# Ledger of designs, part 149: VH-VL binders against o27280

Target 1, 266 residues: o27280
Amino acid sequence: MDSMNVPEVLEIKRIVEESESVKTFIFSWDFRREVRPGQFVMVWDFRDEKPMSVSLIDPVRSEIGISIRRVGEFTDRVHGLSEGDLLGIRGPYGRGFELMGRDILLVGGGIGMAPLAALADEATARGMRVDALVAARTADELLFLDRLEAAGVNISTCTDDGSCGFKGFAHERLLTLEENHDMAAVCGPEPMMFQVMRILDERDVPAQLSLERYMKCAVGICGQCCLDDTGFRVCAEGPVFWSQELSRVREFGRYRRDPAGRRVPW

## First folded at step 6 (VH-VL)

Design E73 (framework fv_libevitug)
Fold by ESMFold2-Fast, scan of step 6:
Structure E73 (fold): chain C 266 residues (1-266), chain A 122 residues (1-122), chain B 110 residues (1-110)
Amino acid sequence: as target 1 above (266 residues)
Amino acid sequence: QVQLQQSGPGLVKPSQTLSLTCAISGDSVSSDSAAWNWIRQSPSRGLEWLGDTYYTSKWYNDYAVSVKSRITINPDTSKNQFSLQLNSVTPEDTAVYYCARSPRYTDYFDYWGQGTLVTVSS
Amino acid sequence: QSVLTQPPSASGTPGQRVTISCSGSSSNIGSYYVYWYQQLPGTAPKLLIYGNNQRPSGVPDRFSGSKSGTSASLAITGLQAEDEADYYCQSYDSSLSGYVFGGGTKLTVL
């Protein structure tokens, strides 16, 4: 029996190219360590360790998937790996999404669709009606459309440049969608999530939002991942929060904290 | 590998404090890999989770609403154990008390202590 | 009353299939994993099923779990006399911010 805080060295079983900048790495997983949509793992390349959301949970095939965007040195090295290569995986960590009601709206921006893709699989398996609003800067950056289609999800897209679907931001597209849902789940850039949350609150739709900033600490560093007003630690009490919990947080959508805990504007 | 061993008195008078300890072997009470729970079982109420204690960057406690005003669960890292204190007991608190481990960020109990029957009577 | 609802008793003969139900709501089974425990007389409960349908090492494959909506089931195939025990379902409940158990089902092997 392994501790979840000791990295397991796992072989990359399969790699899926999601876009030019995003790959999903699939591993065999021992589901004695349960994993829920919305949780994250620490990925170790034997030089550095970074938090990554779980994007695929498949107990039938005994697999998990981790989707990684190429944005810096660590992720460039990981993107250079091949099937058969090894990575260290520690976790899972964090609070997962809760599902309630009969229908759910997913609103994802960029890589924020990764945890929502896993949630979509669970929601559809439970017989829920799933609508997904998938947002990105350009058509080439829209993620997981094929997986969502295969799962039976009703998909709307929007791009900042209008290259696919609605031209504009996620919250602007949401204003043109009149259907109410029993709940919503939202993940993406924090300013987008703040605007989406406001609209869902006005519609009396309970929402869960995944705050993935500052997850470089593995549920052990108090203070550096805290939200103002509430004292919530993103890696320990998140990264998933209900909109009711975030409605009184001064920093949400307004400023962030650097690794030293200092406030920095978005 | 992991074993939980309980100790404490089997008889407590009404209005007194019930005190039990659970000694851990094969794991550390301060390991951030697990939470440490108290669960009781009575014929009238069945299985009831009472609360837990666990360490990440600091110690946390969660308590069931039904006992929250009377309960304290404390770790003791030097002895690798954790305790239950339940104040102002009544005959309704008569139950078999178990300590149990839940792996961190899971909701199941994979190791249980042997159980301690606590009778609350005069 | 227990938050999760189980039948108080179930019975079967050796070799048969028995199913034990567990009903909850959207705040527990509808949103979270379901767990099952077997309790033999005079012993602590023992984890039998986790993650809705996973077996710990050492649990026979005669035991299986399933979940649909706000309900879950434990199925026991090829019933044996040693399976005579109390069975409890368990989940997490978001409205209570804590763990909840079923009332238990006493399984008699006839």
Scores: ipSAE 0.005, ipTM 0.427, lowest interface PAE 15.5, mean pLDDT 83

Design E74 (framework fv_libevitug)
Fold by ESMFold2-Fast, scan of step 6:
Structure E74 (fold): chain C 266 residues (1-266), chain A 122 residues (1-122), chain B 110 residues (1-110)
Amino acid sequence: as target 1 above (266 residues)
Amino acid sequence: QVQLQQSGPGLVKPSQTLSLTCAISGDSVSSDSAAWNWIRQSPSRGLEWLGDTYYTSKWYNDYAVSVKSRITINPDTSKNQFSLQLNSVTPEDTAVYYCARELKYRYAFDIWGQGTLVTVSS
Amino acid sequence: QSVLTQPPSASGTPGQRVTISCSGSSSNIGSYYVYWYQQLPGTAPKLLIYGNNQRPSGVPDRFSGSKSGTSASLAITGLQAEDEADYYCQSYDSSLSGYVFGGGTKLTVL
């Protein structure tokens, strides 16, 4: 028994199938605990605990959503659950996105669209113009297009294989898009985020990037989620960083940390 | 433009220490955007990465497991150079030794020195 | 021996397409970027490809890289006599905690 952030057991209220490999699990949430786009929670299936980004924040219905991609034993078990089943939720943790200006560009790859979908909801509620570049390897992996459209977001797509929208990578598509944004938010595979950050920096667009690195604990004392060279801890100082902060991190786009804390390249 | 210039003795006796230096022009050895590497090439082992040194708020080193007990790579900020010391050499250490820059964000060896042939013989 | 496996030789005639393979495992190519270097006789290796498929400034677009699973390949289209050289792949290996190179492929332009 530890007094530090014990998981609360919550009932799965609703499940949305986003794709063949992604589901959003929706829970009632007590909004006396602040939650912001870009933050994550620890999801506990009574055997293992994994960090998951918050993809839906709905204070009107008093709900949060957590989108989970099926990638291993833990996520396979969670995908097997039904409405009415229970999961432990601990958090939220981490630094969320900050919004500024009137125009925002969202650039998301695969499951990285999950925290950006929550951000799109907040940005549109604040009256911002929202442009989203949604990237994936194939058309089947593009996420949240219907939700973004319903929110009034201007959507561009790209797939590596050309099965939907622009054929190519997110950064290649970005080069063909309008340059006038007050800010950007980026989430996806780290190599994609690095290339996007470079272009946005050249355009003098301040960007926030969300890093989904391996994390053993959500409170930042474990050392496993530390970015080398700067001492940033993803779960305590991230997962969201400004591009100016990341420009000083030698390992951004190069290395991540394995469970033993060793550098592991992409 | 960045250039790397190598210097050091071409002949070393078995059991002695091999010492090589790489002088940097057009960039700083303490640059936040670079790591400075030693790589050797021999007929028996091909291209073999030996290790690096780099600076952020302090100096760091990485060393290949095969040489870790015998190798030291040191920067010299006053001369804008870095060195390799390899202890207890054997004839198997005979190789062409290269210094190379590795850029942040590419993680590739984008600039190489000309190479120095080192022969280990009695 | 080398951790990454390349064919020891490859050949082609001017104008043809040549592909050089590089095979590894889950601890290297399966998890990490692949790089390619060209080495002309008597010179240091020169970077051709980084990040699986990216070209540095000054490298012609007839050189391209790709990666699938635990293998990578370098493709040279419109082969020219000047392309006769040794080609090396490189990655990182988590079990060795260091960079690893392929054994090299000697490309002969016939």
Scores: ipSAE 0.000, ipTM 0.416, lowest interface PAE 16.2, mean pLDDT 82

Design E75 (framework fv_libevitug)
Fold by ESMFold2-Fast, scan of step 6:
Parts: structure tokens; sequence; C-alpha cells
Structure E75 (fold): chain C 266 residues (1-266), chain A 121 residues (1-121), chain B 110 residues (1-110)
């Protein structure tokens, strides 16, 4: 019996309210099941399962954290839970981020900062210089700023409405930032990631991008695994991809698939 | 800076094969961030995409339905170039032929100078 | 005929705003990015707009793109004599499995 395929019922040890719409649920974790930044777990509320990125990895306290934005029926139910309540967790799944070089740029939009916060912890623990560009629609939607600052990360912010930091989009802010990075990691809305990837490619900075829609592929649910012009098996390779893998994908940044498999514009 | 330089005949007889070459400088034909395209332009049909070749772990081709039965686009990694062969040409294949690079987020960002090909006896 | 529909001609006077439309369907513009190219007489097309609304380095701010549903538009503000050219939209079409172009718009600066 493969233990990764059977949900383990875990008690919610602690809940951190990150914003009005985002909570981090913290569980005790047996690190004989290794978890790395960029991986996800399937969260089961005893009715539905949804993939969620791991946002905290703490082997010293034997804890993982999972950050969940309230966006629909499943996440509304999970947000209604309290410390001491139970959730099913299976995984981890997917390939994690790979770290290389001496410095890294993180570019996160909204809840996309969740997997990048875990990556920031690992990168700083390895002695890397970490610069983070944290983007959101409004100041209240900027996530993990205190945690990133505590880790020694150099933070830049931008909001669409100008309520915190640079007024504008992540890619516009990125154009004003230092170009000297050995690698980058990007997670957020796909149109944002597309624009950021373009700039990083021009700067010859290798980037890894985390695509939420491919998390289900890694567990054998193939509803959104297909890439139009490459034809390769993304189920084994997601959700984290190198930018050179994505630059030739016709659908990246252009459309997604709905639950019926239809193409839907961003 | 990437440049594309085209070469090939300006006159081709009906029923023969049209052959053009596009030499690449400043990039590699096997760059996995790029696709290498042929487009033609005529007064009657306007701009018409013909196909591409690109490398992602292996070589791929895409061809427009209108020419798929007659067209071959091949890379040459040793010469850093790619070619177009269009079989069984007719006067309707008379056009200016362009090669172009596609980066997925940029579209057709670099074009060759163009080659006027006239199909007549 | 072209798959994407553009007006065959457009005109304006210096300093004015000109808009060139590009109409498609759910299988092309409705699902994929739109690109715009400028072609000066005797030259190859030049990329003017990519990703619906982005400008390559060196393209003036006067040029902007937009997309809504199955249609796209190229806007040129502060029209200049040097903008007199043919303009082409381009997208991808899933039913044809290939790139598709508009018929082109000849812009005359009066």
Amino acid sequence: as target 1 above (266 residues)
Amino acid sequence: QVQLQQSGPGLVKPSQTLSLTCAISGDSVSSDSAAWNWIRQSPSRGLEWLGDTYYTSKWYNDYAVSVKSRITINPDTSKNQFSLQLNSVTPEDTAVYYCARVLRYYGMDVWGQGTLVTVSS
Amino acid sequence: QSVLTQPPSASGTPGQRVTISCSGSSSNIGSYYVYWYQQLPGTAPKLLIYGNNQRPSGVPDRFSGSKSGTSASLAITGLQAEDEADYYCQSYDSSLSGYVFGGGTKLTVL
C-alpha cells in the first residue's frame, strides 16, 4: 500500500490569518515523508479534495503549513474550521523548486507567494541572497511580508492600485530592479508570470515557474495536463517548470482549461 | 542581436520544387525557446503562415493545412540554418517568402529580408 | 480570404488618433494572444505589439493594443507621417492548428 495515496487524517494544530481571504493551516508532520518547496498536497475535507501548495516547511518543529485563499465552496468550508478540527492530507506531490547559484529573485502574486515563502526559507538557510518582489491588487492582499523580512529577504512591493509600494504590475516594477540574479522563481496569476518570464529571459536569468493548474496532473488527474505544442507528459514534471520549457508552449499565458477541458481565456 | 538571411532561386517552373534557405546568426536553430517559421505574402492571399520547425528534446514540425501535403521544413544544426521545400508548385505559389523567428511570448520578432519567388514557365 | 477580418484601409491626419480593428472567433482571438505587425513599403513586417497589449523595445508609446472577446484593436495616438504603412493582426487558430493573419489595413496619413 502506497502511503502517499492514502489520506492521513491530521489535526489542525494552528491557524494563522494571513489576510481577510487567506489562512495558513499548520499540521504536525512526519518528515520521513520529505517535503520540498514547490510541492503540493491534496487536502480532503471529507467531501472534496483540492491541491494546495505547501507554504511552511519546518523540520525543527516537525510542522508543515498550507495556505488557502477563500475562492469557492471547498475553501469556504475549510476556512470555517478551527484549531483542533481534522483534515485529510495526502502527498506530497509534484517536483519542487531547484536551487542553484548564490542569489535568487522571487516574484509572487497574491497567493502565489505561498510556495515562494517556503522556498525563501530554504534559500536563506542555504546562505543565498534572496530578493522578493511581492505583488497584489491591493495592500491588504500582499502576503508573508513579515515572514520574509524575518528571514532576511530583501523585499520590494507593488500593488495595482498603488496602496503599497510601486503603483503598477509586477513586470513594471521588475524593470526598475537590479538585474543581477543567478536564478528566479515565479508564482502567481499566469498572465503575470508570462510577463515576468519575458523580462527574465531578456536578462538571461533562468527562471522556474509554478503553475497551479498542473498540480492535479502530478497525482494522475489529467484534466489540465496538456500543453498544446510540446505534447510531453506534464503530469510527471509539474507544477514547477523551467522558463525554457514554457517559452514554446502555445497555451502558457494565453488560456486555461475549465473542468470540462474547454479552453478559457485568462 | 539575431539576424535571418534568406537565399534561394527567384524563378521556379510549374510542377518543380521550390527550395529556400534561412541562415541564422545570433541564435541557435536548436534553441528550445524559439520556433523557426516560413510565411509568404501575395496580393491575392495576403500574409500566409506555412509552417515551422523547433527543438524541444526532439525536433517538431507544424504545417498549414493548405500546404501540408507539399511542404517540408528542415533544420540544419551544423550550418545553423533551416530550409523550406514546397513541391509541385503552381503560379498560385508566386509570393514573397519570409523566414521568421517566433519566441512564444514575442510572436514573430525577427524576420528575414524576404525572397520574391515567381512560378512561371 | 484571410481568417481574421481587418478593414482594408484607414486614414487620419497628423496628431489624430486612429484605431484599426481585427475581428475573429472563439477558435482564434477568443482563446489566443493577438500580435500586430507594421510593414513599410519594400520591407519585411516588423513586430509592433505582442501579447495583446505589450510593446517591444523601441516601439513608441503612441502604439497600443487591446483585446475584448473575439476582437482586437490597434490604436495609434498622435499620428505621424512615418506611421503610413500596412498593419496586420495575427493570432493562432485551434481549428486550423496554425497561425492566422488579418488581411491587412493600409493606413494613409493625409
Scores: ipSAE 0.000, ipTM 0.404, lowest interface PAE 17.6, mean pLDDT 83

Design E76 (framework fv_libevitug)
Fold by ESMFold2-Fast, scan of step 6:
Structure E76 (fold): chain C 266 residues (1-266), chain A 122 residues (1-122), chain B 110 residues (1-110)
Amino acid sequence: as target 1 above (266 residues)
Amino acid sequence: QVQLQQSGPGLVKPSQTLSLTCAISGDSVSSDSAAWNWIRQSPSRGLEWLGDTYYTSKWYNDYAVSVKSRITINPDTSKNQFSLQLNSVTPEDTAVYYCARDYRYSYGMDVWGQGTLVTVSS
Amino acid sequence: QSVLTQPPSASGTPGQRVTISCSGSSSNIGSYYVYWYQQLPGTAPKLLIYGNNQRPSGVPDRFSGSKSGTSASLAITGLQAEDEADYYCQSYDSSLSGYVFGGGTKLTVL
């Protein structure tokens, strides 16, 4: 609980350029404090704070990594920082992924590969067989392929424009893969996750899906990140949900909420 | 070093249950980095994986389709061993039976028991 | 019949390169890791290659693995008399929800 409300000012130890729009910021971390794949931290630039998934968990080097896509004013400022600069980090928050069985399918779209990269490391370290379907709009936006290859992950790719791997969407590629897995983990745009979930449900593969819905405040009021008619709070009860839980959420994959809490189509 | 030691009868009559055990030393049967397998080998069928047991958050079993209706693989944490029970055996179940551990990180069978020849005859 | 196809035999002379193939489908080798095992007469199989191309500690670098599409191969360079054995490939098969082995290749060192 103390870690939830008190940001620690950390020095940026290393920056990895993952793509033109994505960077991973690496910090020293005290692993006496647990962090798990699927959890997020609040990143504070001394002006605003935003939730970011943990994308690297390396207890051997005593490092965590946080991958940030450039999408607005806050992320533009953070992308302008250099090694040696300071950021406030508080957390981790949320429930992480639960691993079960021997065989896991990861399905990631765009920046959604960030929490799945950390999960791939843990699953591999636990001796699981790991298959990853990595999806993006173009080849330049496919993330973490070298890291996944180094971890021994079996990789399939797809791009909307056909510039790398299968030409099409993640769910279209998944339909061409006749594979049974003990579990799956999925993170990306909600319409992608909804289509993937439906296929996995038909195959009786239990799936965990990570929802990074808009969150206004992690202190005191978690109701602002509620899901539609279920009343689940992403910051408290998520961001990771089992597919059975999400099958009951009317708006999943159809609508999102803007910063004002209004329902808008994807 | 991890070692697997097999025990059980080498002769079983048709229609009876084949029972073998595999004792583990140098590792724990509940180690969450390992799966514990039974594999058999015969001249007619070659190497044939039968199933496994492993622990992550709970115990799991996988069984080959060909034997699924007749097979049970159970861990015993108190004795640090796991067992194979194969019901309603026929002469076709005559084989050398091996226990083996899956290798951590990429699932290869890195440690094998010595093998037990099981003959099914009247 | 075995789910994965290997040639029943292979041969070479000392110092030569020998390659043993293993052919499968999209439900096994096309999607999952390939492993290779060496079996000497009267012994249990020994793991030679895991994760398509990785060697366990103690396996000489003369042994290497590769995978392309739905096929895999084991290469042995600088063949030695001690390499005379049966070799088996293994993968996982999603349609069977289990491990599958090749039929084995008897390697003779001439």
Scores: ipSAE 0.000, ipTM 0.395, lowest interface PAE 17.9, mean pLDDT 82

Design E8 (framework fv_libevitug)
Fold by ESMFold2-Fast, scan of step 6:
Structure E8 (fold): chain C 266 residues (1-266), chain A 122 residues (1-122), chain B 110 residues (1-110)
Amino acid sequence: as target 1 above (266 residues)
Amino acid sequence: QVQLQQSGPGLVKPSQTLSLTCAISGDSVSSDSAAWNWIRQSPSRGLEWLGDTYYTSKWYNDYAVSVKSRITINPDTSKNQFSLQLNSVTPEDTAVYYCARVLRYRSAFDIWGQGTLVTVSS
Amino acid sequence: QSVLTQPPSASGTPGQRVTISCSGSSSNIGSYYVYWYQQLPGTAPKLLIYGNNQRPSGVPDRFSGSKSGTSASLAITGLQAEDEADYYCQSYDSSLSGYVFGGGTKLTVL
């Protein structure tokens, strides 16, 4: 892209079906333009624009990938596209993950594995030991397992229904896993991330968490990015935050905002 | 290991064409992971990128705006080399000229030729 | 007259830390990776740092890079006599559609 604020129209080079509800759209990318795991782009279908995390960063092939879950009208339209079709891409935006130490734990729920898959590639390339806890409701919603395995990642799984791996939630599975990591990165449903963060805090493991609702705040267009218990907007650059930044946000993992701005339970 | 070896005249008269060649060993000029660049260095202008040539499914060129009307960069697959042609030279074109590789996946000038001092003088 | 701004000179004594700055704008450093090159007298520039903060094989870990907003820095710890050289930052500029370099910093080891 030639500007952060103007969409570049790119051809869909390849589409990978990750699951019944998730596709990865792959585009040629000019790697003179910086892109890092944890960043997002605005995807424009010539009607609406939505933020999507970058899930593949492949400088060898000069490609990026954007993984999109089918959840509404915009994503239904995008899922109807074919290789050779065009999308507008603007960005990347936001704060990416920082890597430190020699050992990293990744904890991903559902589509939250998308930015973590890109991070796993970077961590592995840096020679880090990577452990990934991949969580989903069912076995067919576990994402990127083959990609993570090919990268040499040590994989643990859990499903709510017990159809693959541990039967239970991510935080319950985490309690059975090795405690010694230099850092962690977490992405998934906010209630899951809150529970995982609490366990990592008790283990004294510094964690970075990626929050979808903060993606639009990074580009200045979201009215509902996040408000703490004082009613004021959190001014930190998103979507990735350190656990210390989130520990005092009373809404995190407990409440969300409805369209009228009122607190409602998850 | 990749090496770049430059050749060409060190003296060119004003209004003539400056021509330099860069021979590649240890990589292919048609490698789809590389772009082949010309950069010059002078006391008055510092380091200045001039342009590149690279192959994906076909050959492409990018040229710096300042020289775009006068410059041609061409690959030669049979000799595994690429060349610089700069037309209508003036004394302002006096510089050390370097060829350099960009690995597209690193976007860095990772290998440089030895440099060729070109003096534009009557 | 360079697009990226570096101090023209820097100095230090052996064993010290030296930092060289590089300032740009949103059209270059703010959007694109920063690279650093070392040039010894009479030689071609040598890649020292790529991708803001990565070292190629053979570059000592005394050299490190960082980037914040529209500015970047090269840090040299445990400064040695052989580090005396010219240092250049480099990025890409979308408004020029081309690679851009800093004016260079001459590092003197006292």
Scores: ipSAE 0.005, ipTM 0.443, lowest interface PAE 14.2, mean pLDDT 84

Design E9 (framework fv_libevitug)
Fold by ESMFold2-Fast, scan of step 6:
Structure E9 (fold): chain C 266 residues (1-266), chain A 122 residues (1-122), chain B 110 residues (1-110)
Amino acid sequence: as target 1 above (266 residues)
Amino acid sequence: QVQLQQSGPGLVKPSQTLSLTCAISGDSVSSDSAAWNWIRQSPSRGLEWLGDTYYTSKWYNDYAVSVKSRITINPDTSKNQFSLQLNSVTPEDTAVYYCARVLRYKSAFDIWGQGTLVTVSS
Amino acid sequence: QSVLTQPPSASGTPGQRVTISCSGSSSNIGSYYVYWYQQLPGTAPKLLIYGNNQRPSGVPDRFSGSKSGTSASLAITGLQAEDEADYYCQSYDSSLSGYVFGGGTKLTVL
């Protein structure tokens, strides 16, 4: 059996409280194993297993971080853990982001900023100019601002309620920002990503988008791994996709599927 | 800045023990950012990793399966060096032996010693 | 014999693009980073590429690495006479619990 497919029991080395609802769990990592921003791991609390994006890749300290938002029973249990407690980690899985050019725009919504924070670290280490648009419903849901600033990232914020930065949605804020970037990376709620993708396409900026809802397809038997109209294999290709690929997918930004496979509008 | 300097006899008889040392300058043998490796190179087998020693909270060794039964790699913190002992040598152990650092944050063999030709013959 | 497979030789003329391949399996390149080393005659190998595609300080940008599945490639653009050397790929192998190297490619600049 490949060691990639067997969970390792790892000690929680450090916990960072990012917000009231988000914590980053930090583990020692063997960097002989390939790990890239945009990839995810399966987190096992010895009862349930859930996919989580890698949010910190720190080869200097030999650490990875996994940021988890409190949304249900599994994440409530994990949030109750302390430094020194154990979790099972399997992976990494999925396609990571690719970097090209000299200038990158990051557009993150809520917890979608987690994989983009890891990407920001890699892009700045490569000497790229990094602009980040960090979006949330309220100011207390804006994530990783201190970490991005410490990395030398140029930060713009927006909140739906106007409690920090621009009052409005990410795509509305994007229309007021610099137009020229060699590439972009986008992660957040699917309706936000769809609107952002349209603007970047009009600006001729190639973008990669991370589709969190498809992370399970990368490790499972894939009855749900094909997207509508294209027969596109998300489990083989995702969760990170180029915008040109997603423009062919009719369901992207328009509807999702419930557990019965029925279409549900966003 | 970091340099590795090798020393040891270049001729060993079959069945005897091969012994080499690698002196480190510009870094510490007990640095938790580094692992200290032995690699050999021969025309017949190419580049072949033999093993390492490294310090975190304690000393560790990893050894290649092909030599595990007869190899020892030891650090010497007082002299800032590490050594290779390879027991029961055969002509197949004839090679250029290199010491090398793995810088853990790059997981790469980033600094190499000058190499020592070791000939196993009678 | 080597665990990772490279062509034994490659050649090009000054200014040309040359690519050197490295093939492995799921237990090595498929799961772990790929590294490239340059060895000039009579010298120790020198790190050229780490982490699939990253260059150490002092390595010209005409050297680049890439990885797809269980294979990797080293590309040299604007080939120079001083690039004539042996090139080795390297990864880690989980089934061997150790580092593994390719057999080397002798690059000749014509």
Scores: ipSAE 0.000, ipTM 0.474, lowest interface PAE 12.7, mean pLDDT 85

Design F1 (framework fv_cemiplimab)
Fold by ESMFold2-Fast, scan of step 6:
Structure F1 (fold): chain C 266 residues (1-266), chain A 118 residues (1-118), chain B 107 residues (1-107)
Amino acid sequence: as target 1 above (266 residues)
Amino acid sequence: EVQLLESGGVLVQPGGSLRLSCAASGFTFSDYAMTWVRQAPGKGLEWVSGISGSGGYTYFADSVKGRFTISRDNSKNTLYLQMNSLKGEDTAVYYCAKGDWSYPFDYWGQGTLVTVSS
Amino acid sequence: DIQMTQSPSSLSASVGDSITITCRASQSISDYLNWYQQKPGKAPNLLIYAASTLQSGVPSRFSGSGSGTDFTLTIRTLQPEDFATYYCQQSYSTPYTFGPGTVVDFR
């Protein structure tokens, strides 16, 4: 436990363009503060602060990477930065993934591949067999394929429009894959994760799923970030949860909350 | 400073039940898998059971499946082992250990002795 | 289950000796092999993980080597506090299996 939670101002060492809408920002990092796949940091542009998953963990080079999708004013400003510019980083926060067994499955949708890319690096370094199902809306939105291939990962792809790999959704592709795994890790849109979880549960494959909801609460004293009436707090117990726990959450994959707190279907 | 302290070991009759506890301090308990390892008098180490950091996944040695249950209370930093249908072969010192996601057991408690005898 | 064997079952040594203990897995476990030391009446202590990585605070006279199925623990210039039982353990797959142990006694 660190009681001083002040952002460190770090220089952007390198920027990798992952797609038209996604960039990975690489920083020098002091690994006396341990970082694990599945954890996140708060990124501060000196105006606003947002949670971002760690997508690269490289203690040999003393570097971390943070992948950011362009979706609004904050991310537009950050995407306008160049190597040598400064950002505030604090963390890491949250519970990371736990690796079990020999053979693992990663299922990622869109930017959800970011924390899974870091996990893939760790799993392959441990000599595990890694199969990754990478899903996106279109081929140009598939992320980290070259990095996963370089790590020795067995890759399957699917796109909603059929522009690369299987034409359809991640869970539809998973139904055509009949391999068993010792565990799975899943990150992406909540409806996708819900469908994938159901299939893995039926196959007796334990799964960890990463939910990025309410991550801001981890760095402030709010204490009210809950998934539902079970009392699970994403920022306190997450963002990574086992499938057994999420199967008890009534809202998972079915509803979200608007700013007024109303239940809204996905 | 990581500390693990087991309690609950006593003499029990065959067929009886017993719950062991392990109090943890000095680390973020919910971030780490925990395990129970036992050692019969004069014998080697035997892994018994493990539980993920969130408590969402549990796993057991074949010798205890169906009889033992592992659980944790992350709000109290406490690990439990519920032992049912105890046999003479379950007589052992029971250690709790911190198993991280790399699976080295880097910290161990002092152990608690369970004796199953009439 | 993955079976672990150790040799020798016991050895007698004097302070200042160098000793080696071997551990074999029934199938390849890559480098997911840990070594533990246990003194009489005490809990085990982690010495080495990932076959060759020394745990923080463990003296450099301890070293580990090997990969796949065959592994070795070496203690150079044995000290009085090193008389103990040593266990290898695979962390490749559950159940996490320990070797039967090697007792290092004073000669």
Scores: ipSAE 0.000, ipTM 0.409, lowest interface PAE 16.0, mean pLDDT 83

